# VH-VL binders against q0aze0, part 287

Target 1, 268 residues: q0aze0
Amino acid sequence: MKIILVNNRFKENTEKKAQEIAGQLSALNVEVIIDNGLDEPYAGTVDFIMVLGGDGTMLRAARRYGQRAIPVLGVNMGTVGFLSNIEINELAEYLPLILREEYSLEARMMLEVAVFQQQSLLTRVFCLNELLLRSNSPRMLSFALEISGQKLEPYRGDGLIVSTTTGSTAYSLSAGGPIADPQLDAFIVTPVASHIINKRPLVVSPEREISLHLLEEREAIIGIDGQIKMDFGAENRVLIKRAPHPLLMVNLKAKPFFTSIDRSLQRQ
Key: E = the ipSAE of ESMFold2; O = the ipSAE of OpenDDE; V2 = 0.75 times the mean of E and O plus 0.25 times the DockQ between their complexes.

## First folded at step 13 (VH-VL)

Design X16 (framework fv_ragifilimab; at its last look DockQ between E and O 0.90; V2 from the best seeds 0.00; counts 0 for: pae O 4.9 > 2)
Fold by ESMFold2, look of step 13:
Structure X16 (fold): chain C 268 residues (1-268), chain A 122 residues (1-122), chain B 113 residues (1-113)
Amino acid sequence: as target 1 above (268 residues)
Amino acid sequence: QVQLVQSGAEVKKPGASVKVSCKGSGYRFTGYYMYWVRQAPGQGLEWIGVINPDSGGTTYNQKFKDRATMTVDKSISTAYMELSRLRSDDTAVYYCARGHEYETYLDYFDLWGQGTLVTVSS
Amino acid sequence: DIVMTQSPDSLAVSLGERATINCKSSQSVLYDSNNKNYLTWYQQKPGQPPKLLIYWASYRESGVPDRFSGSGSGTDFTLTISSLQAEDVAVYHCQQYYSTPLTFGQGTKLEIK
């Protein structure tokens, strides 16, 4: 059995803890690949991914490995978030179940984001929470949203969020979007500081294609999961679709979403 | 061994064009953005543009967009940068460089080619 | 466009002493969403391409000696060599990657006094 241990080299003690866990796994004849974010994603076949850290580290793991349809376990090392399943001090208790593959999987929809310069693909990236289009200056944006070729009236404001249901509790919530059950597959389209009163948040079928482009030259950015940024200008267009594969999150310990909402949200 | 190997030095007259090649080896060529940067003698570094070697998509420094053309031949893991309508102030060492990120072109460069001196003189 | 200005243009420092190079951007290169400074330092020896030293303003690249450190945030950044060695004679460049065009400082030539 081969496992990737994902950690964040910039977060205190996660790299040292990853080495300790790798030693424990090696003693059980498990091959371990450590991904601390320095190098490109491991390209070989693996059976399981263990993420040591909070929601930010899980977001990076999802972008790197989510399209491989490999079980991903979130192991919390401090602050409780929405994407961890067990605590680090519980890992030894659950390790036998992990090795015997005695766990369930929860599918979480991901976005596929393609940014074009005119008609040429400049970048393609996947994300678990959201794409943010926002102004990179004090000036308001004027932009067009199309949903499966249906052109909506122009938007004016600071920007727009296109999120998954998993991302509904992230930036989308702060911008006035609804909390969504992560068991649902949907896009949530949330305007940011819109000057148009009819531009309410939209909940959209995951089978739709979403397109964005600027209607006038402005300095804007595309943000992915609050971690990756790109420039966005008048010659750019972005297409957003449901990613081919969901993130397969390992469920070892009951963690009811609805009964934990207030506690988890107070950490954002 | 991961490396970028560029074509040799060139001498050109004003008004001509030059095409510099950059062959990547020892890594997944299409998995990283490729950048072109130049350095006039005794001067600082100046970014020309970036190409996605998988898709061929490009974005240029506006200063060069009228004269620079970046391309890729994926079959031989080679990037090219062509600069046309050369002037004497285009005399520089031209570098290719690889980004560390594969998800964005807003990046720093962890691998550089050896450089190609292009001299433009009448 | 983000203009990167280094100071000084040239610096002479005695062996074993501290060298300090400053870099200032015309706009903040701190991305509020990830709290990272999009600023990198390169070392360039004569006849060679630049070599990566510091990324995200303060993180040392693998294999770079401990005497090199980066600091600063927003618009003001510093590269420090705590105890100058002979092999540190080079030109040092800062680069921002917050937005295109990607831009560099004009370079700082470091010499032994």
Scores: ipSAE 0.759, ipTM 0.890, lowest interface PAE 1.4, mean pLDDT 91
Fold by OpenDDE, look of step 13:
Order: structure tokens, then sequence, then C-alpha cells
Structure X16 (fold): chain C 268 residues (1-268), chain A 122 residues (1-122), chain B 113 residues (1-113)
């Protein structure tokens, strides 16, 4: 068995724990690769990914490895979030199950985000939570939203969020978006401080494509999962699709989503 | 060994063009944005542009948009930067540099070429 | 464009003494979504390309000695060498990667007094 341990290079405790766990796994004849984000993603084949940290680390892991259809386990290390399945102090208990591959998987839809400059593809990213388009100034943006070729009325506001159902409890929620069942595949399109008071969030089929571009010569920013940032201008467009592969999240411990929402939100 | 190796020094006349090459080795060439930065003698660093080696997508500093052209040959892990209509103030050391993060072109540079001196003189 | 201004342009510091270089951005380079400062420091020795020292304003690149540290947030940043060594003689550059165009400070030349 080969396992990738993903930790947060900005959190020293996760690095230390990764090294400790790597030692333990090695003693059990498990091959271990540690990914702290400083190097390019491990290119070799692996059987399992263990994420040590919080939601942010999981998001990074998803972007780096989600397209490989590898089981991903979130191990929380003292943070509040929605994406971890077990706590670090529970790892020893569940380790035998992991090694025997006795766990269930939950498929989570990811976004495929393509950013263009005219006809040139600048970047393509898979992400678990959301794509954010927002103004880079105190001024509102005017931008066009197209869904499967259908042109909606121009948006006027601070920005727009396109989120997965997984991401519905992230920034989309803060912007007034609905909480979605993570077992449902859908886009959540949430306006950010729209000039139109009655502009409501949209729930969109994962089979559709979403396109965004600015309607004026203003500076904007694209954000991905609250971690990646890119400039976005009048010559740019973004195309959002369902990723071809879902993130396969390991479920070792039952975590009732709906009964845990209030608890999780109160801690944030 | 992870490295960027650039082409040799160039001497050009005003109005001419120069094309500098940058070969990556020891890493996945298409996995990192490639940046071009120049430095005039005794001056600071100036960003020229960035290219996605995988897609060929580019973003230029507006200052160079009309004169600079960045390209890549993935088959030989080589990036190119061509600067046209050269003038005396284009005299500088030109560097290629690798971005740290592939997910965004707004990045810092963790690997640099050795630099290519381009001298523009009458 | 975000203008990066370093101070001083040059300084001389005695061996073993503290060296301080400042970098100011005309706009904040703090990203509200991840609370990170998009600021990096490079060291450049004569005849060599720049070398990465600090990223995200305060994190040392692997292999960089502990005597180097970065601090600051928003628009004001500082590179500190706690105890200057002979091999630290170089030009130091700050760079923002908050928005395009990517911009650098004018550089600070550090010499031994």
Amino acid sequence: as target 1 above (268 residues)
Amino acid sequence: QVQLVQSGAEVKKPGASVKVSCKGSGYRFTGYYMYWVRQAPGQGLEWIGVINPDSGGTTYNQKFKDRATMTVDKSISTAYMELSRLRSDDTAVYYCARGHEYETYLDYFDLWGQGTLVTVSS
Amino acid sequence: DIVMTQSPDSLAVSLGERATINCKSSQSVLYDSNNKNYLTWYQQKPGQPPKLLIYWASYRESGVPDRFSGSGSGTDFTLTISSLQAEDVAVYHCQQYYSTPLTFGQGTKLEIK
C-alpha cells in the first residue's frame, strides 16, 4: 500500500504529525509520500490520501489529487470544518480499517474552472468548493452570466460565486446562498452584494456550463476555494463545468450533515 | 538537477529582434508557469510576462504587449521570449523564472535561469 | 499598477549586526480571502540571478538561514538579517504578486561596513 500524507506547510504541528504518522506507517510496511505543498504533486500511483489539518488543507489536496479518483480521508487537527471525517486522536483506532480498505466512499462533485484570455487558455483548475468573481475596487462590477448558452440579464454587484454543493457551507453561505445536500450534484450560483435586491441564488444542473465575463473595463479578481487568486479583466472569460471526476471522500465515521450544520456554524 | 538554462548573450542593433530561449530540466516542465523578467544594468527587476507551458496561454505586461512574444516547445521543455523593435533601453539581463504554484499565474519565483545579456547598441 | 518602494537604496552594516530593509507597496497586498500577504523577498549576488528568500511575507524558503526573516502586512514589509554575515552582501528585492503587472522594488544594496 502507498499513502500520501497531505499537511499544511504553514502549520508546523501538521508537519510534525505527518512525519510521525509516516514513521508509524513505514513500520507497517506502508510506503508513504509526504506532501506539504512545497513541491509539485506526487506523480506516481497511490492507494490512499490522508489529509492532516482542516478544510483548507483538504481543498488544496482536492485540487492537487482529486482528478485521480483516489480515496481521500480528512483528519482534523483541532480546527472547525465540514470536510474532515475523523479527529487526529482517532487515527490509531481507524488505521486498521484504512489498511484493510474497509471504508465507504462518498463522491463529491468538483468544479472544472477554465480561465481564458481571449482564445488562450491561461489555466485550468479543479476545485471542491467554489469559484468567486469579485471587484478589485470599491466599485461594483457589471458582468455577464451565461448558462448553457442562455444569456441572463447582466449582473451588477460586488461579484458572484459558483459553488458546488460541498461549497454551499463555505463562502456561498456567507453571501446568502442556500445550504445544499453534499450528496446532491449541482451548481450553486450566489450573487455577492447584488445591486438588484431581489437577485436570488440559482441552483443549476451539473450538466450545464457556466460562463462569466466582464461587461466593462474594470479590474476584478477570481478566487478559487479562497486560496487561489487571479486577476480578471475585460479580455478574460471563465468557463465552469462539472469536473469529470468527483472527489472520493473516505467515510470511516458517520457524520450526519444536517444535524451537524448548526453545531458547525456556531463554532465558526 | 532542477534547473533553467538560457541561451547565450546577444548583441543587436536598434530596430532588430532578439529571441531568448530557456530550457527546463529536472522537473515537469508543463507543471509550472514560466515567467520572464529583465534587469537593466544597475536597475531593479521588471516583469515582462508569463506563459502556461501546457496550454500556451500568455499574459503580458502592458508595457511589452506589443513587442514581446512568449512561446514554448513542450517537446524539448523550452520556453522562448522574443522582443522586437529593440532600442537602447532594452539593454538588460533577461531571466526566465519558474512559478511556485501552477494554479495561478500570480506567483513568486522559486527557480531562475542564469540570465541572458542582451545589448542593444548602434 | 502597484508600486513597490524599498528603503534604503543602500546600506552598510557591520558584521554580526542587524540589517533591516523596508518595502512599501502603494496598495495593500493582503488578500482578504486567505489573509495572506502576496509579498516575496529575493537575494541577488553579483553576476547571479535572484534567489528566493521569503514568500508570503514571512515564510522562509527551504535552505534559507534562520537569520533571515520577513515581517509586515498590508503595505509595509521588512526583511531582517539578525546577524550579518559576509556571504549576505547582495542586492535584495521585494516583489508583489497580488495583481498584474507583477512588480518589484528598486532593490537595496547591502554592504559590509
Scores: ipSAE 0.035, ipTM 0.558, lowest interface PAE 4.9, mean pLDDT 91
ESMFold2 (binder alone), look of step 13: mean pLDDT 95; pTM 0.961

Design X17 (framework fv_ragifilimab; at its last look DockQ between E and O 0.02; V2 from the best seeds 0.00; counts 0 for: pae O 13.9 > 2, placed apart)
Fold by OpenDDE, look of step 13:
Structure X17 (fold): chain C 268 residues (1-268), chain A 122 residues (1-122), chain B 113 residues (1-113)
Amino acid sequence: as target 1 above (268 residues)
Amino acid sequence: QVQLVQSGAEVKKPGASVKVSCKGSGYTFTGYYMYWVRQAPGQGLEWIGVINPDSGGTTYNQKFKDRATMTVDKSISTAYMELSRLRSDDTAVYYCARGHEYETYLDYFDLWGQGTLVTVSS
Amino acid sequence: DIVMTQSPDSLAVSLGERATINCKSSQSVLYDSNNKNYLTWYQQKPGQPPKLLIYWADYRESGVPDRFSGSGSGTDFTLTISSLQAEDVAVYHCQQYYSTPLTFGQGTKLEIK
């Protein structure tokens, strides 16, 4: 068995724990690759991904490895979030199950985000939570939203969020989007401070494609999962569709989503 | 034959820099972490840091973080350790050593270079 | 940092007799989850690099004679040479790899009495 341990080198406790766990796994003849975010993603084949930390670390892991259809376990290390399944102090208990591959998987839809300059692809990324388009100035943006070739009325506001159902409890929620069942595949399109007060979020089929471009010469940025930032101008276009592979989240411990919403939100 | 071969002895002035090389052969160079350890005359061993020969990722002993730089040239299976702002107490034999396995930085060393004496004197 | 302290600094033992070297860590190097001690022993002869002898506190490296053995757990460890041979004259080092920074003992010089 070969495992990737994903941690954050800027979080000392996660680094130390990653080393300890790596030693433990090595002693059990398990191959381990440690990914602390410093290096490029490991290119070799692996059987399991263990994420040590909070939601941010999980998002990074998902972007780096989610397209490989590898089981991913979130191990919380004292943070508040929605993406961890077990606590760090529970890992020893569940380690035998992991090694025997005795666990269930929950498929979470991811976004495929493609950013273009004219006809040239600038970047393509898979992400678990959301794509954000927002103004880089105090001025509002005017931008076009197209869904499966259907051109909606121009949007005017600070920006727009296209989120997965997993991401519904992230920035989309803060912007007034609905909380969605993570077992549901759908896009959530949430306006950010729309000029039209009654502009409502859209729930869109995962079979559709979403495109965004600016209608005016304005300075904007796109954000991905709150961790990647890219300049976005009038010559750019973003295309969003369902990723070809979901993130396979490992479920070792029952974690009821709806009963935990209030608890999680109160802690934020 | 599995071995690590290091560069020759160096004599440096205080304030100078030294770069020691370590060439691996007989094994997959990128498959094992490379460690650097030094030993002052008549003293114990001191860990300097570790590098991933495949990715170039490094972890340093805090004591050397600001002065030591580890690099690798995969094309020639060679690791390098550069130590800057040398002082007299940097006089030591410097060793490269291979980790027993690639799984963790926390490891012991099953293969050692022959050592490189670095002498710092005015 | 985990401080490793060996004792004695030096010792002389007669040929064929038992040699005992101790190593103490400032904190436990036993990992509770796998019950392994992250402790290794090296042998270093004059003008040579260290050579791996023992790992995981009591596992003998391949090619190492049976007269060498490691014992101990937690913070106290011992390297034993059951019957000292002439070729065993060397400096012996313990090392922990429980946590970074990796640290070594100060070394123990073993000579023939």
Scores: ipSAE 0.000, ipTM 0.460, lowest interface PAE 13.9, mean pLDDT 91
Fold by ESMFold2, look of step 13:
Structure X17 (fold): chain C 268 residues (1-268), chain A 122 residues (1-122), chain B 113 residues (1-113)
Amino acid sequence: as target 1 above (268 residues)
Amino acid sequence: QVQLVQSGAEVKKPGASVKVSCKGSGYTFTGYYMYWVRQAPGQGLEWIGVINPDSGGTTYNQKFKDRATMTVDKSISTAYMELSRLRSDDTAVYYCARGHEYETYLDYFDLWGQGTLVTVSS
Amino acid sequence: DIVMTQSPDSLAVSLGERATINCKSSQSVLYDSNNKNYLTWYQQKPGQPPKLLIYWADYRESGVPDRFSGSGSGTDFTLTISSLQAEDVAVYHCQQYYSTPLTFGQGTKLEIK
């Protein structure tokens, strides 16, 4: 069995713990690849991914490995968020189940984001929480949203969020979007400080394609999961659709979304 | 083992073109953005542009947009930068450089080629 | 374009003493969403390409001696060499990657006194 351990190199305790766990797994004849975010994603075949840390580390793991359809377990080492399943001090208890593959999987929709310079694909990135389009100047943006070729009335404001249901509790929530059940597949489209009040948040079928472009030259930014940044200008378009594969989140310990939602939001 | 190896020095006359090559070895060539940067004698560094070697997509510094062309040949892990309508102030060392990741071109460079001196004179 | 201005243009420091090099951007290179400064330092020795030292303003690249450190945020950044060694004689460049065009400071030449 081969496992990737993902940790955050900026948090020393996760790096030390990753080394400890790698040693324990090696003693059980499990091959371990440590990914602290410094090097290329491991390119070979693996059976399981273990993420040591909070939601931010999970977001990075999802972008790196989510399209490989490999089980991913979130292991909390601090404040419990929305994407961890077990605590680090429970790992020894659950390790036999992991090794025997005795766990369930919960699929979480991801976004596929393609940014074009005129007609040429400049970048493609995957996203677990959200794409943010926002102004990078004092002036409002004027931009167009198209959903499966249907052109909506122009938007004006600070920007727009296109999120997954998993991302509904992240920036989209702060911008006035709804909390969504992460078991639903949908886009949630949330305006940011819209000048036009009739631009309410939209919940959109995951089968749609979403397109954004500016209607006038302004300085704008595309943000991905609050971690990746790109320029966005008048000669750019972004296309967003459901990614080919969901993130497969491991469920070892029951963690009911609805009864824990207030507690989870307080910890982010 | 991980390296960028560029073509040799060139001497050109004004009005000519030059094409500099950059071969990547020891890493996944299409997994990183490739950048071109130049340095005139005694001067600072100047960014020319970036290419996504997987898709071929490019964006250029406006200063060079009408004269520079970046391309890749994935089958031999090689990037190219061609600068046309050369002027004497294009005399510089031209570098290729690798970004540290694929997800964005807003990036720093963790690997540099050895540089290619291009001299433009009568 | 984000203009990067380094100071001083050249600096002479005795072996074992502290060297500091400043870099100022014409606008903030801090991205509030990830709280990272899009600022990097390179070392360039004569006849060589630049070499990465520091990224995200204050994170040291692997293999770089711990006498090198970066600090600052927003528009004001500093590279510090805590105890100068002979092999540190070079030109040092800062670079922003907050937006295109990617831009560099003009360089600071560090010499032994």
Scores: ipSAE 0.762, ipTM 0.890, lowest interface PAE 1.3, mean pLDDT 91
ESMFold2 (binder alone), look of step 13: mean pLDDT 95; pTM 0.961

Design X18 (framework fv_ragifilimab; at its last look DockQ between E and O 0.78; V2 from the best seeds 0.00; counts 0 for: pae O 9.8 > 2)
Fold by OpenDDE, look of step 13:
Structure X18 (fold): chain C 268 residues (1-268), chain A 122 residues (1-122), chain B 113 residues (1-113)
Amino acid sequence: as target 1 above (268 residues)
Amino acid sequence: QVQLVQSGAEVKKPGASVKVSCKGSGYTFTGYWMYWVRQAPGQGLEWIGVINPDSGGTTYNQKFKDRATMTVDKSISTAYMELSRLRSDDTAVYYCARGTDWEIYYDAFDIWGQGTLVTVSS
Amino acid sequence: DIVMTQSPDSLAVSLGERATINCKSSQSVLYDSNNKNYLTWYQQKPGQPPKLLIYWASYRESGVPDRFSGSGSGTDFTLTISSLQAEDVAVYHCQQYYSTPLTFGQGTKLEIK
């Protein structure tokens, strides 16, 4: 068996723990690769990915490895979030199950985000939570939203979020979006401070495509999963689709989503 | 070992063009954005632009947009920066630099080429 | 464009003493979505390219000695060398990567007094 341990380069404790776990796994004749995010993703075949840290680390892991259809386990290390399945102190208990591959998988839809400049592709990325378009100035944006070729009325406001159902409990929630069942595949389109007071979030089929572009010469930013950022201008267009592959999240411990929402939100 | 190796020093006349190369090794070349930065003698650093080696997507400093062209040859893990219509104030050491992360955001530069001196003089 | 201004332009500090370099941005480089400051510090020795020291304002690059630290948020940032060593003689640059164009400070030359 070969396992990737993903830790957070910004959290020294996760790196230390990764080393410890790597030692333990090696003693069990498991090959271990440690990924702290500073180096290129491991290109070889692996059987399992263990994410040590919080939601942020999981999001990064998803972006790096999600398209490879590898089981991903979130191991929480003292943070509050929605994406970890077990706690670090529970790892020893569940390790035999991991090694025997006795676990269930939950498929989580990811976004495919393509950013263009005119007709040229600048970048393409898969992400687990959301894409954010926001103003880079105190001024509102004017932007066009198209869904499967249907052009909606222009949006005006601070920005727009396109989120997965997994991401519904992230920034979309803060912006007034609905909480969605993570077992449901859908886009959630949430306006950010729209000048139209009653502008409502949209729940969109994963079979559709979402396109965004600015209608005015304004400085904007696209953000992905609250971690990566790039400039977005009038010459740019973003196309959002369902990713071809879902993230395969390992479920070792039952965590009822709806009964835990209040508890999780109160801790944030 | 991760490294960027640049082409040698260039001496050009005003009005000419220069093309600097930057070869990456020790890492997945297409996985990291490649930045170009220059430094005039005794001066600070100036950002020229960035290229995504995988997609070929580019973003330029507006100051250089009409004169600078960034390209890549993925087959040999090499990035190129061409600057046209050279003038004396283009005299500088030109650097390629790798972003720190395998993602689509502007980042710090963790790996630098050794620099290429471009001298523009009559 | 975001203008980066360092202070001082040059600094002489005795060995073993604290060195402090400041960097100001003309606008905030704090990204609200992740609450990170898109600010970097580089060290550049003569005839060499810049070397990454600090990223996201306060995170030390791997291999960088503990005596180097970054602090600040929004528009005001500081690079501190707690105990100056002989090998620390260099020009130090701050850089914002919050928005394009990416911009650098003018550099600060640090020498031994």
Scores: ipSAE 0.016, ipTM 0.460, lowest interface PAE 9.8, mean pLDDT 90
Fold by ESMFold2, look of step 13:
Structure X18 (fold): chain C 268 residues (1-268), chain A 122 residues (1-122), chain B 113 residues (1-113)
Amino acid sequence: as target 1 above (268 residues)
Amino acid sequence: QVQLVQSGAEVKKPGASVKVSCKGSGYTFTGYWMYWVRQAPGQGLEWIGVINPDSGGTTYNQKFKDRATMTVDKSISTAYMELSRLRSDDTAVYYCARGTDWEIYYDAFDIWGQGTLVTVSS
Amino acid sequence: DIVMTQSPDSLAVSLGERATINCKSSQSVLYDSNNKNYLTWYQQKPGQPPKLLIYWASYRESGVPDRFSGSGSGTDFTLTISSLQAEDVAVYHCQQYYSTPLTFGQGTKLEIK
C-alpha cells in the first residue's frame, strides 16, 4: 500500500508529526510519500492520501490530488474545521480500518476554473471551496455574470463568490450566503457588499457554466480557496464549471454535519 | 538537478529583433510558470512577462506588450522570448526564471538562467 | 504599479556585525485571505544571476544560511544579516509578486567596512 502524507512545511508541528506517522506506517510495510509542499506533486499511483492539519492543508491536497479520484482523509491537529474526519489522537484507533479499506467515501464537488486573457487561456485550476472576485482598490467593481450564456443584469459592489456546497460555510457564509448540505452538488453565487439591493445569493445547477468579466477598468483579484490569488482586469474573463471529478473524502467516524454547525462556525 | 540554460550573447543594430532561448531540465517543464526579466548595465531588475508553458498563455508588462513575444516548445522543454524593434536602451542581460512552487500564480523565482547579454548599438 | 523602494542604496558593515536592509512597497502586498506577504529577497553577486534568499517576506529558501532573516508585513519589510560574512558582499533586491507588473526595488549594495 502506498500513501501520500500531506502536511504544511510552514507548520513544524505537522511536519514533525508527519515524520512520526510515516515511521509507524513504514513499520507496517506501507510505502509513504511525504508531500510538505516543497516538491511538485507525486506523479505515481497511490492508494490513499492522508492530510495532517486543518482545512487549509486539505484545500491544498484537494487542488493537488483531487482530480485523481483517490481517497483523502483529513486528520485534525488542533483547529476544528469542516474537512477533517478524525483527530490526530484517534489515528492509531482508526489505522487498522484504513489499512483494511473499511471506510466509506463522501464525494465533494470541486470547481474547474479557467482564466482567460481576451480569448487566450492563461491557466486552469481546480478548487474545493470557492472562487472570489474582489476589488483591489477602494472603488467598487462593475461586472457581468453569465450563467450558461444567459447574461444577468450587471453587478456592482465589492465582488462575487462562486462556491461549492462545501465552500458554503467558508467565505460565502461571511458574505451572506446560505449554509448548504455538502452532499448536494451546486454552485452558490454570493454577492459581496452589493450596491444593488436586488442581487441575492443564487443556487445554481452544477451542470451550468458560470462566466465573469469586468464591465469597466478596475483593479480586481481572483482568489482561489482563500490561498491563491491572481490579477483580474478588464481584459480577463473567468469560466467556472463543475470539475470532472469530485474530491473523495474518507469517512471513518460519524461526523453529524447539522448538529456540529453552530460549534464549528463559532470559531470564525 | 534543476537547471535553466540560455542561448549565447548577441549584438544587434537598432531596429532588429533578438530571440533568446531558455531550456529547462531536471523538473516537469509544464508545471511551473516561466518568467523573463532583464537588467540593463548599472540598473535594477525589470520584469518583461510570464508564460504558462502548459497552456502557452502569457501576461506581459505593458511596457513590452507591443514588442515582446514569449513562446514555448514543450517537446524540447524550451521557452523563447523575442524582442523586436530594438533600441539602444534595450541593451541588458536577459534572464529566464522559474517559480518556486507548483501551484502558486505569480511567484518568487528560485531558479534563474545564466543570463543572455544583448547589446544594441548604433 | 506597485513601486518598491529600498533603503539604503549602499551600506558598509564590519565583518561579524549586523546588516539591515529595508524595503517599502507603495501599497500592501499582504493577501488577507491567506495572511501571506508576497515579497521576496534576492542576493546578486557580481556577474551572477540573482539568488533567492527569502520568500513570503520571512520564509528562508532551502540552503540559505540561518544568519539571513526577513521580517515585516503590509508595506514595510526588512532583510537582516545577523553576522556579516565575507561572502555576503552583494547587491540585495526586494521584489513584490502580489500583482503585475512584478516589480523590484532598486537594489542595495552591501560592502564590508
Scores: ipSAE 0.687, ipTM 0.862, lowest interface PAE 1.5, mean pLDDT 89
ESMFold2 (binder alone), look of step 13: mean pLDDT 92; pTM 0.942

